# Miniprotein binders against q96jn8r1131to1294: the designs that were tried, part 20

Target 1, 164 residues: q96jn8r1131to1294
Amino acid sequence: TLEFLENHGKNILLSNGNRTATRVASYNQGIVVINQPLVPQLLVQVRIDFLNRQWTSSLVLGVITCAPERLNFPASACALKRAAWLLRGRGVFHNGLKICEKFGPNLDTCPEGTILGLRLDSSGGLHLHVNGVDQGVAVPDVPQPCHALVDLYGQCEQVTIVNP

## First folded at step 3 (miniprotein)

Design qA7
Fold by ESMFold2-Fast, scan of step 3:
Structure qA7 (fold): chain B 164 residues (1-164), chain A 93 residues (1-93)
Amino acid sequence: as target 1 above (164 residues)
Amino acid sequence: SDALRLFIEARRIIEEGGDPEEALKKAKEAFELFIKEGNLEFAALTAVVIVRLLKKLGKDPEEIKKWIEIAIELAEKAGNKLLVRIARKLEKE
């Protein structure tokens, strides 16, 4: 079954069989990673449970291609300078560099209850799903193995893994 | 779970500036359910929320002290260093 890894950002508390991640302090140090590689045809989904509107930016999600079990996470996912492809706001980022200016909906404005999904197609293209709707290929040819990552940044203080 | 739902509802009331007595009632209900479930981490975190609500409402210092002790004990029992730090800081908030 899909779970968040025990290795996570220092402000995270896992619960519900490691399927719920809660950021319990500040606005950062909220990176979590799914416990198994994102393989083609696997759809990993998280639901936004709680937004704290004192902050302006919200969650980031994407993939990393380094081993996550002992990784020292930075304060935010966008500070990762190696092996990271991330969706933040409307942008797509590779190792901190914006590679696409506008892709899909603005993640900073997704309301509570939104279900966000990551999936690899058979050609290695990374897809974002929003409330079950495929937004298309955000990143072509993602190296494998890769691991789904969610950064509970800013407004987003709680997410839960959900199955289709 | 009912515990998690009540916990979220209590936090929602707090975030939106609603009735802190209603938030306290829901937080206490969530706390009892987390204890019943053996979820020490969320029990500790809920006790932290309860302390902050009791302080906001100007409740009895002895009741506040009791809930601080509960939060610290549960965080320590859970073995969660982050929760221990948060709970211990309650005395200074």
Scores: ipSAE 0.211, ipTM 0.584, lowest interface PAE 4.8, mean pLDDT 87
Fold by OpenDDE base, second read of step 4:
Structure qA7 (fold): chain B 164 residues (1-164), chain A 93 residues (1-93)
Amino acid sequence: as target 1 above (164 residues)
Amino acid sequence: SDALRLFIEARRIIEEGGDPEEALKKAKEAFELFIKEGNLEFAALTAVVIVRLLKKLGKDPEEIKKWIEIAIELAEKAGNKLLVRIARKLEKE
């Protein structure tokens, strides 16, 4: 069963069998990691449940290749300097460096109810899915094992893991 | 914007040798507004100013640490490498 790990950002409250993450304070400290590593051809999805419009910017989505159980989370995902591939806005980042300028939809403008998915293909490419539609390869040849990461940042205050 | 106005006022107070507590108040307010406006770069800049003010005022080291971390993460999000370096130097000062 997919759920968020108990090791999470300081402002996160887990509920719904650890399938729902809520940021209950401020605009940051909202990183969560899904317990099971991604396996090829398995789609992992989260739904944006609630956006707080008093903030700008929104969630960051990606993967980490380090052990998530022992990770000391920074205040935001962009501060991860190793073993991190992240989708922010329309950009793709690796260890804090932008490696792609325009990819998929702008995550900062995805409305509530949007379902975002990650899937590894048989070649190790990481795909982004938006509302069930494959947006293409965001990151080629991602090291395995890797875990899906969600940073509930800015406007994004709640997400829930959903089944495909 | 109101955020920018407050930021400039805070800077002016500092430059003119005014009350650093007042500058801090304005800077914190500016920070919140910059965040709401989505201006992460200026939010980061403001955070740097806040750190320097807090140090000048001899405030709680934990609060200082918090704002340094904020400055760094926002600078990184803004993609301003120079600002990241500036923010990180605050940890060493």
Scores: ipSAE 0.000, ipTM 0.177, lowest interface PAE 13.4, mean pLDDT 91

Design qA8
Fold by ESMFold2-Fast, scan of step 3:
Structure qA8 (fold): chain B 164 residues (1-164), chain A 93 residues (1-93)
Amino acid sequence: as target 1 above (164 residues)
Amino acid sequence: SDALRLFIEALRIIEEGGDPEEALKKAKEAFELFIKEGNLEWAALTAVVIVYLLKKLGKDPEEIKKWIEIAIELAEKAGNKLLVRIARKLEKE
């Protein structure tokens, strides 16, 4: 079963069999990682459960290619300068460098109930799914193994892994 | 706002050569309120002031580094290029 790893940001509380992540303090220290490598054909989905609209920015999601089980996570995913491909706001970022100006919807404006998915295609392309709709290839040729990461940053204070 | 009032009080203490520990207390209170308001630009600016005060007080280098990282992150999230330059200058010092 898909679960969030017990190694996570300091402000995270896991519940619901490690399938729900809640950021219980501040705006940061909210990185969570899925317990299994993202392999082709696996669709990892999270639902946005709660948004605190006093914050401006919202969740970040993507992949890391380093082993996450003992990683000392930075305060935000955007501080990862190595081995990270991230979707933030309207942009796609590789190790802090914006590699695409506009891809998919603005993640800072997705409402509660939005289901966000990550999937690798057979060529190693990373796809974003939004409410079941494939947005296309955000990142080509992601190195493997890689791991799906969600940063409960800013507005996004709770997400839950969705099976269907 | 209460956040802005506390921020201005911290700056007044600095300008008057008052107790930097009192200024730090007020700046941290202002920071928390700006964060709750979602005002990332003012939170970033306040974090810059906090770094200045921590350095002036000779505080733990790990605490100083933490607040520099906060200032850079918030300035980047706010999209204020001038604030990003100001915050990154703190790393060089």
Scores: ipSAE 0.000, ipTM 0.116, lowest interface PAE 18.7, mean pLDDT 85

Design qA9
Fold by ESMFold2-Fast, scan of step 3:
Structure qA9 (fold): chain B 164 residues (1-164), chain A 93 residues (1-93)
Amino acid sequence: as target 1 above (164 residues)
Amino acid sequence: SDAERLFEEAFDIIWEGGDPEEALKKAKEAFELFIKEGNLEEAAKTAVFIVLLLEYLGKDPEEIKKWIEIAIELAEKAGNKELVDEARYLEKE
């Protein structure tokens, strides 16, 4: 069963059997990581439960290739300059460097109820799924093992892991 | 550059669960060197990282506010709209 790890950003509270993450303060310190590696064809999905529109930017999601159980997470996933491939707004980022200007929908405008998914294909390509629709390969040749990460940044104050 | 190296060292310290005070010292040194080099975009990114470290360490709210102002000003001067937005979210704490 998929769950968020107990190691997470300091503003996160886990509930619902560690399947719901709520950011209880500010706009940052909201990184959560799925409890097992993202293996090929595993589709990890989260639903956006609550958006606070006093903030402009919203959630970031992606993968990290380091072991997450004891990492000291930075306040924002955007500060990750090692071992990180992230989707933010309209962009794709590798270790803080923007490698694609526009991929898929703008994550800053996804409404409550949107289901966002991450999946590796058999060639190591990282796919984004939006409401069940594959957006294509955001990042080719992701090193393995890797772990799915969600940063409840800005507007996004709550997500829940959902099964297909 | 020395600035890039110091910034990477500061980030690695935090990422690996090391001493955040050591990371803050290196980040501040990196910031000063980026300013000296006229690299406003990297200086602005470094200032954002410094704010996050100061918040993590529970430092003086007035020091945090000053670094937020620095980050916003440098991001504006660098002409990076996305970075300006990131820096401005820090104000809403």
Scores: ipSAE 0.005, ipTM 0.258, lowest interface PAE 10.5, mean pLDDT 83

Design qB1
Fold by ESMFold2-Fast, scan of step 3:
Structure qB1 (fold): chain B 164 residues (1-164), chain A 93 residues (1-93)
Amino acid sequence: as target 1 above (164 residues)
Amino acid sequence: SDAERLFEEAKRIIEEGGDPDEALLKAKWAFLLFIEEGNLEEAAKTAVLIVELLKKLGKDPEEIKYWILIAIFLAEEAGNKELVEEARKLEKE
């Protein structure tokens, strides 16, 4: 079954059999990673459970292509030096560098209850799903192996893995 | 650099009529390495090559559109107006 890895950002508490991640302090140090590689045919989904409107930006999600089990996570996913493709707001980022200004809905405005999904297609394209709706290819031909990552940044203080 | 080597190998494969799937893989790896180096101009040029290869291979129109967007954005960020114009021509084809 899909779970969040025990290696995570310092402000994270895992519960519900490692399927729920809660950021218990501040606005950062909230990176979590799914325990299995993202492979074609696997849809990984998380539900936004709690938003704290004290903060302005919200969650980041995407993939990393390095081994996450012993990785020292930075305060924010966008500070990862190598091996990361990330969706933040409407932007697409690689290794902290913005490579696209506009993709899909604005992640900073998704409400509680939104289900966000990541899936690789048969050509290795990374797709974002929002409430079951495929937003299209965010990143083509992702290097493998890769792992799905969620950064509980800013407003987003809790997410739960949900079954497809 | 490894990025430049892979980019040139991809171009040579195309020029010599070799395997376009091999060229596409090399171009995509070159792109990632140029991004890691912060070389936005070469990354943009590589994205243009990727679009051409995707069209030649009959790949997903959605993937093609996205690589066009990447090429335009990186060319703008690099400040290379000629390259922006080249990338924007891809939208009209």
Scores: ipSAE 0.000, ipTM 0.186, lowest interface PAE 14.8, mean pLDDT 81

Design qB2
Fold by ESMFold2-Fast, scan of step 3:
Structure qB2 (fold): chain B 164 residues (1-164), chain A 93 residues (1-93)
Amino acid sequence: as target 1 above (164 residues)
Amino acid sequence: SDAERLFEEAKRIIEEGGDPDEALLKAKYAFFLFIEEGNLEEAAKTAVLIVELLKKLGKDPEEIKYWILIAIWLAEEAGNKELVEEARKLEKE
């Protein structure tokens, strides 16, 4: 059973059996983490439910390899300097360092209803899926165990975990 | 505003014994429009109405809990102590 962890950013409210995350204030403090490790072939998907276009950038999606249950989350995922691989806009980031300039679609422009997925292949490659379409390997050889992370930043105010 | 119009339409549907699902949809649209306007007090009042409608419709307890927390939080941010007390009473009902 996939759920968001109860350890999350301070502006988050969880509902729908911890499967829906809503950021109820400001533009930041919106990090949530999936409760189960991202094991090979498991596709973890979230749907963008609500966007507020007063803000410029939108959600960040990725994985962390540290234990999330007692982690003090920073205001935004981009501030994670350890054990983090993140997709933001068109970029791929490892511990705050941009390792790819342009990968997949621009996450800042995905509309409401978009389904974003993360999956590890058998070789530990991290894949992004957009509306069921595999975008390819964003990050090769991610250490395990790792956990899927969503940062409801800027425009993105609500996401819901959806089944494949 | 569109938010005020939708909120009043939702209230009238309830008062006239109309379709509560239609009232809920309009109340939810009004809520998001009030949030976009930065009108936290009216957003909080709308969240209270949404809780009442969800309870009448026998909706998911987790959805009801979510909207109670929204109502309390927004009432606190708006600084309306009477509205905070009204929203907190929804937890006990």
Scores: ipSAE 0.000, ipTM 0.104, lowest interface PAE 19.2, mean pLDDT 82

Design qB3
Fold by ESMFold2-Fast, scan of step 3:
Structure qB3 (fold): chain B 164 residues (1-164), chain A 93 residues (1-93)
Amino acid sequence: as target 1 above (164 residues)
Amino acid sequence: SDAERLFEEAKRIIEEGGDPEEALYKAKLAFFLFIYEGNLEEAAKTAVLIVELLKKLGKDPDEIELWIWIAILLAEDAGNKELVEEARKLEKE
């Protein structure tokens, strides 16, 4: 069963059997990680439950290649640098660099109820799924093992893991 | 683009707990570059960030109100209804 790890950003509260993550303060310190490695063909999905539009940016999702169980999480996923491949807004980022422009829909404008998914294909390509629709390969040849990450940044204050 | 780079740098400064005055300066530069490029949607998003930074810095209410109106007008012109709603919520805070 998929769950968020009990190691998470300090503003996160887990509930619903560790399947719902709520950011209870500010706009940051909201990183959560799935409790098992993202293996090829596993589809990990989260639903956006609550948006607070006082903030400009919204959630970030992606993968990290460092071990998450004892990681001292930074204020935002962007600070993970070399260890992270991240989808923010309409961009794909790695190590402070935008490696793809205008990929998929704008994550800063996805409404409540949107289901976002991450999946590795058999060649190690990272796919984004939006409401069940495969957006294509965001990042080719992701190093393995890797772990699915959601950063409840800015507008996004609550997400829940949903089954495919 | 330079506009996009500056916008991302402004957001990163805020995320890392850096100097919000530096973030504001870069956000304003990004805003005017987006206007020059005719990218009204990104200009509107940048104006929303500018409002958030002005509030964080405790700037003059008149300056905050001006940038709220800039954000609303540009979001309307860009046709982004969700961004219009986001900018209008800044008035009610």
Scores: ipSAE 0.000, ipTM 0.129, lowest interface PAE 16.4, mean pLDDT 85

Design qB4
Fold by ESMFold2-Fast, scan of step 3:
Structure qB4 (fold): chain B 164 residues (1-164), chain A 93 residues (1-93)
Amino acid sequence: as target 1 above (164 residues)
Amino acid sequence: SDAERLFEEAKRIIEEGGDPEEALEKAKLAFFLFIYEGNLEEAAKTAVLIVELLKKLGKDPDEIELWIIIAIWLAEDAGNKELVEEARKLEKE
């Protein structure tokens, strides 16, 4: 059973058997990580439950390659630098650099109810799924091990892990 | 189950000095079937076998490291301390 790890950003509250993450303050300090590694063919999905439109940017999805169980999470996932490959807005980011300009839909405009998924293929390519539709390979040859990461940044104040 | 049969076939191949590429193919199939079944303990054991096969084949160190950590985390998630220790030993080889 997929759950969010007990180690998370300081503004997060976990509920629903650690399957729902709520950011209870501010716009940042909202990083959560899935409890088991993202192994090839495992599809990890989260549903956007609540958006607060006083902020302009929204959630970030991706993978982290360092051990998350005792990590002191930064204010935002972008600060993880070399340890993270991130999908934000329409871009793919690593180590403070935008490595792909336009990939998939704009995550800053996904409405409540959107289901976002991450999956590794057999060659180590990281795929984004949106409402069940595979968007293709966002990051080839992801370093392992990795965990699926969600940063409840800006607009996105709540997500829930859902099965296909 | 098919997962158990494939796992045992992969183990048999390696023990008998057969084709390690064939063993790796069977072990990977067994691994994903165990994951589908929710059998994390057998999935972890299968990941350990995958590491051994990747090492025998001289595969990419990064791929080997991936499967070591898959094995460790699945063993931890399954609550099997002995299996965690077995998987951790693979990091030092």
Scores: ipSAE 0.000, ipTM 0.094, lowest interface PAE 21.5, mean pLDDT 81

Design qB5
Fold by ESMFold2-Fast, scan of step 3:
Structure qB5 (fold): chain B 164 residues (1-164), chain A 93 residues (1-93)
Amino acid sequence: as target 1 above (164 residues)
Amino acid sequence: SDAERLFEEAKRIIEEGGDPLEALFKAKIAFRLFIKEGNLEEAAKTAVLIVELLKKLGKDPREIKLWIVIAILLARKAGNKELVEEARKLEKE
C-alpha cells in the first residue's frame, strides 16, 4: 500500500499508518515522498485536509528522480535544483525553472477536501488529476524511476493519501 | 488549446531573447500535446521550433538530427509541402 516515507521534512509528523502528513510548525520544511516509485498507470492521490489562511501560497506537488530514502530535504521543494518537476500555483517547474505558466487549476486556491493526483501515462507524461478529473500532460518524458512528492508549503498543513 | 498556448509562449520567449531552456521545455510539452490531439501539422511546426532551440542550447548534434527527421516526417504526413521544405532547410548547417 501507498504510504509516506519516514524520511521527510523536519516539520512533518506522520500519522494514520503513515498515510497522513501534518506540518506542525512554520510554513516550510514540509516535504513528503510516496514510498514506491510512480510507475505508469499508478495514480497517487492526496486530499487537502487543513488549510491555514495566515499564509498566501499553498502546496506543491510533483516528482523527483533521485532516491528519496536518505535525501536531505531543503526547506521547500522549489529549492530542489536537480531532478525535480513541480506543480506550484498554476506553474510547472523543472529544477527551479518555470516551464509552463498556466497548467490546471491554481493550487494556491484549492479548498480543503480537494483531491490531487499524479499519474504517469505509458509514454512517460506526468498528469495532474483534480477531484478525479485528468488535467492533461503537465510534463512529458519524465525519467524513470521517479517518486511522487508533496510539499506541505504555506497554507497546506495536512494531507492524507486516498485510494483511487 | 493548452498546446497552442505553450507553442506561442515558446515562440515569444525566443523572439524576445528570453531563456531558450524554458522555451525548449514548453515546446516539448506542446509537441506531445499536439501528437496526442492528432494535430500533425502543429506538431511538425513545434518540432521545427525544438530544433532551433536545441541549436541555441548547443545540444548533442545527434539529438538535433533526430528532431529534424521528426519534423520532416510529420510535415509529410500532414501534407504541408511548405513545412517539409522549412524542415529540410534545418539540415543546411
Scores: ipSAE 0.000, ipTM 0.060, lowest interface PAE 25.3, mean pLDDT 84

Design qB6
Fold by ESMFold2-Fast, scan of step 3:
Structure qB6 (fold): chain B 164 residues (1-164), chain A 93 residues (1-93)
Amino acid sequence: as target 1 above (164 residues)
Amino acid sequence: SDAERLFEEAKRIIEEGGDPLEALWKAKIAFLLFIKEGNLEEAAKTAVLIVELLKKLGKDPREIKLWIYIAILLARKAGNKELVEEARKLEKE
């Protein structure tokens, strides 16, 4: 069963059998990680449950290739300088550097109820799924093992893991 | 503790008819401190106070609903049945 790890950003509260993550303060310190590696063909999906429009930017999602169980998370996922591939707004980022200007929809504008998915294909390509629609390969040849990460940044204050 | 002091200050501001925004700020800080301490019962009580303040301030009904959810969740985790019922009543107001 997929769950969020108990090691998470300090502003996160887990509930619903560790399948719902709520950021209870500020706009940052909201990183959560899925409890098992993202193996090929596993589709990890989260639903956006609550957006607070007091903030401008929204959630970030992607993968990290370091062990997350005891990782000291930074205030935001984009501050990760090692072993991180992230989707933020319209961009794709590797270790804090933008590697693609425009991929998929703008994550800062996805409404409540949107289901976002991450999947590795058989060649190690990282795919983004939006409401069941495969957006294509955002990152080729992701090193394994890797772990799905969601940063409840800015507007996004609650997400829930949902089954395909 | 600092959490208890901030919670009591927020409660006193309400009782004296002071600034509800100041009370909300203090209650939110107290809430985080209780969570960090593992004091889920006091965190739940603080979440109830936050709901009351959000309603008094006319905040977004969706934000109010989120904090009711937080209050019920923490009251259940704390094993306090009376507090669960208190939090559930907030949904009807």
Scores: ipSAE 0.096, ipTM 0.560, lowest interface PAE 5.1, mean pLDDT 87
Fold by OpenDDE base, second read of step 4:
Structure qB6 (fold): chain B 164 residues (1-164), chain A 93 residues (1-93)
Amino acid sequence: as target 1 above (164 residues)
Amino acid sequence: SDAERLFEEAKRIIEEGGDPLEALWKAKIAFLLFIKEGNLEEAAKTAVLIVELLKKLGKDPREIKLWIYIAILLARKAGNKELVEEARKLEKE
């Protein structure tokens, strides 16, 4: 069963069998990691449950290749400087550096109810799915094992892991 | 005006050590309202504030550069040379 790990950002409260993450304070400190590593052809999906328009920006989605159980989470995913591939806005980032300017839809403008997915293909390419539609390869070669990461940042205050 | 209120609230949040994203949100709205009111000088000042907030939040350098550019252009149009220089200083940081 896919769940969020107990090791998470300071402002996160887990519920619903650790399948729902809620940021209960401020705009940051909202990083969560999914327990099972990504394997080829496994689609991992989260739904945006609640957006607080008091804030700007939104969730960051990506993968980490370090051990998530021992990770000391920074205040935001963009501060990760190692073993991190992240999707923010329309950009793709590796260890805090932008490696792609325009990819897929703008994550900062995804409405509530949007289902975002990550999937590794047989070649190690990381795919983004939006509402079930494959947006293409965001990262062509991701080291394995890796874990899906969600940063509940800015507007995004709640997400839930959903099955395909 | 609503623009002035939001601008001052954004500044207050920063001064009190509040959430910079909230300040940024208010500043951006203030900016748009100042533009709507035709108050280019205050719009330029607000743009400067936005730049500072974006830097603090570690946002995209390209976005930061865009807002600096906006600040400079509006300051010039408003005829405020001091504000132009202030905005230019941000470009060098």
Scores: ipSAE 0.026, ipTM 0.317, lowest interface PAE 4.4, mean pLDDT 92

Design qB7
Fold by ESMFold2-Fast, scan of step 3:
Structure qB7 (fold): chain B 164 residues (1-164), chain A 93 residues (1-93)
Amino acid sequence: as target 1 above (164 residues)
Amino acid sequence: SDAERLFEEAKRIIEEGGDPDEALEKAKWAFLLFIYEGNLEEAAKTAVLIVELLKKLGKDPEEIKEWILIAIFLALEAGNKELVEEARKLEKE
């Protein structure tokens, strides 16, 4: 029953029952948010469907703590600052700060078909899963409630929600 | 061109107060494409932007110095005296 919210970045088109998000223009304005809060033990997964190598950076994923249903999304998830904890390229970011230099794989190089997942543990730690493998705790003590987001930035032009 | 588009996107990100890491990656890609195309003047302008971004990000002083020298060298080769002066001013920031 997981879907992308109908409130999303301006360049997004939703299809497949709001389970596929396609960025139809440029490299930005591609933020989508899952329709249910990320509660402990819920694993939210997306598959990278299409990469356009015209761009150098790729998909960002993470969590946002503000209410997403009526949010006017910025051009990039990084502009959300204090409201967002983000995994991008080789790092983990919050409030414009790189809080971890190297966590998990380089998201700018994950190929089409990669399945990326987000999960909270019982202590509020945010975990990244890559192709079913738990990478560990990227962010401890995430404020709740929070919502899983995907920024179809740069190379990543399409993702689809995948059930575990 | 793709190089021009990436360069303008990098500048726009800075002007809008966006992520300087994002701007830096786009600027470095634009620089590579300008060099590949033999457009030394636009490559020099892009190197100037890269220096500004590296300073904003607090990157290694040696990396900053390398890009200042790249900018000066390319501006000299392009014969753009105004751009040479702009690049030399970066050493004083």
Scores: ipSAE 0.000, ipTM 0.128, lowest interface PAE 19.3, mean pLDDT 85

Design qB8
Fold by ESMFold2-Fast, scan of step 3:
Structure qB8 (fold): chain B 164 residues (1-164), chain A 93 residues (1-93)
Amino acid sequence: as target 1 above (164 residues)
Amino acid sequence: SDAERLFEEAKRIIEEGGDPEEALYKAKLAFMLFIEEGNLEEAAKTAVLIVELLKKLGKDPYEIEFWIWIAILLAEDAGNKELVEEARKLEKE
């Protein structure tokens, strides 16, 4: 069953059988990772439960290709310089560099109740899904194995894993 | 091009009162091909048609919202101010 790993950012509290992640302080230190690698066609989805609009930017989604179980997480996902592909706002980032200016909707504007999903296609392309709608390929040829990552950054203070 | 042919076929299906699901399928295929060609202006126009078809079919409001965002984004990237305004009107309909 899909769950968030017990290894997570310092400001995270897991509940609901490790399926809900809450950031309990500040705006950062909110990285969580799904317990199983993304395999082709597995759709991993999270619902935005709570937004705090005092902050400007919001959650980051992506994949990491290093083993997450004992990783020392940085304050934000964008500081992962090793093996990360991240979606933030409308941008796509790899190892801290912006590789695409505009992809999909602006993640900083997604309201509470939005369901965001990550899926690999049969060719290793990483897809973003928003409320069930496939946005297309954000990153081609993602190395495997990789794990889905959510950074509860800024506005996004709570997410819950939901069934597709 | 194949993209332009599919786009015109989707529009004719709607004009003649044909199957809107068939029109939507062809419009989405045309959109993918316009993106592959780097034709952002025609891709934006196709996204506008997709929104109109989704509304006609009573599709998921979130899918409609997504395609409105895509239409606006591509119209802005194409630098077509008239098309941006046309796409923004879809938000209020």
Scores: ipSAE 0.000, ipTM 0.125, lowest interface PAE 15.9, mean pLDDT 82

Design tA1
Fold by ESMFold2-Fast, scan of step 3:
Structure tA1 (fold): chain B 164 residues (1-164), chain A 83 residues (1-83)
Amino acid sequence: as target 1 above (164 residues)
Amino acid sequence: SKEEELFWRALELALEAYELLEKGDYEKAAELYLEAAKLALEAGNPELAFEYARFAIELAKKSGNEELLKEAEELLEKIKEEL
C-alpha cells in the first residue's frame, strides 16, 4: 500500500496511516517521498487538501533517483542537486536547471481538491496526470529506480495519497 | 541564463538563512533572507522575492534591529510594484 516515508522534511507531520502529509510551520521543509519505487504504469496520486494564500508559490512534485530512506532533505526540493526531476509552476527542472519552459497547467494555481498524479510509461517517460487527465511526457528517459516526491512548498500545506 | 543563476543563488542564501534561524540567530537569518529576496527579484521572480522579504521582516522584528527592519519593509514595497 502506498504511504509517505517516515523520513521527510522537518516541518511535516504524517497522519491517516502515513497517507496524509501536513506542513505545520513556515513555507518550506515540506518534502515527502512515496514509500516504494515508481515502477512503470504505477500511478501515484495526491490530492491537494489545504492551501494557505499567505504564500505565492505552491507545491512541487517529481521524482528522485537516490535512495530516500535516510536522505537529509534540503529546505526546498529545488535545492536537490542532480538526482531530481521536478515540476514547479509550469516548468520542468533538473539539477536546478529549467529543461522545459511550459508543461501542463500552472501548479501554483491548482485549487484545493485537485488530484495530481505521477506515472512512468514503458519507455521511462514521466507523465503528469491532473484530475485523471494525462498531460503527456514531462521528462523522457528517467533513470530507475526512482521515487515519487512531493514538496509541500508555499501555499500547499496538506496533501493526501488517493487511489486511482 | 543569468536569471536562472540568480534564482539558484537566492535559494542557496535562503537555505543558509534557515540554518541560522534554527540556531536562533535571527539577525543574521534576516540579513540572508533579505539578500535572497533581492536576488529573487533580480531573477524576475517577485513571488519568491515576496516570500523571502516577508520572512526577513519577521526575523528582523525578532532581532530588534530597526535598520534591518526598515530595509526589509522598503524592499517589500518595491517587490509589490513588480506584482
Scores: ipSAE 0.000, ipTM 0.184, lowest interface PAE 13.5, mean pLDDT 84

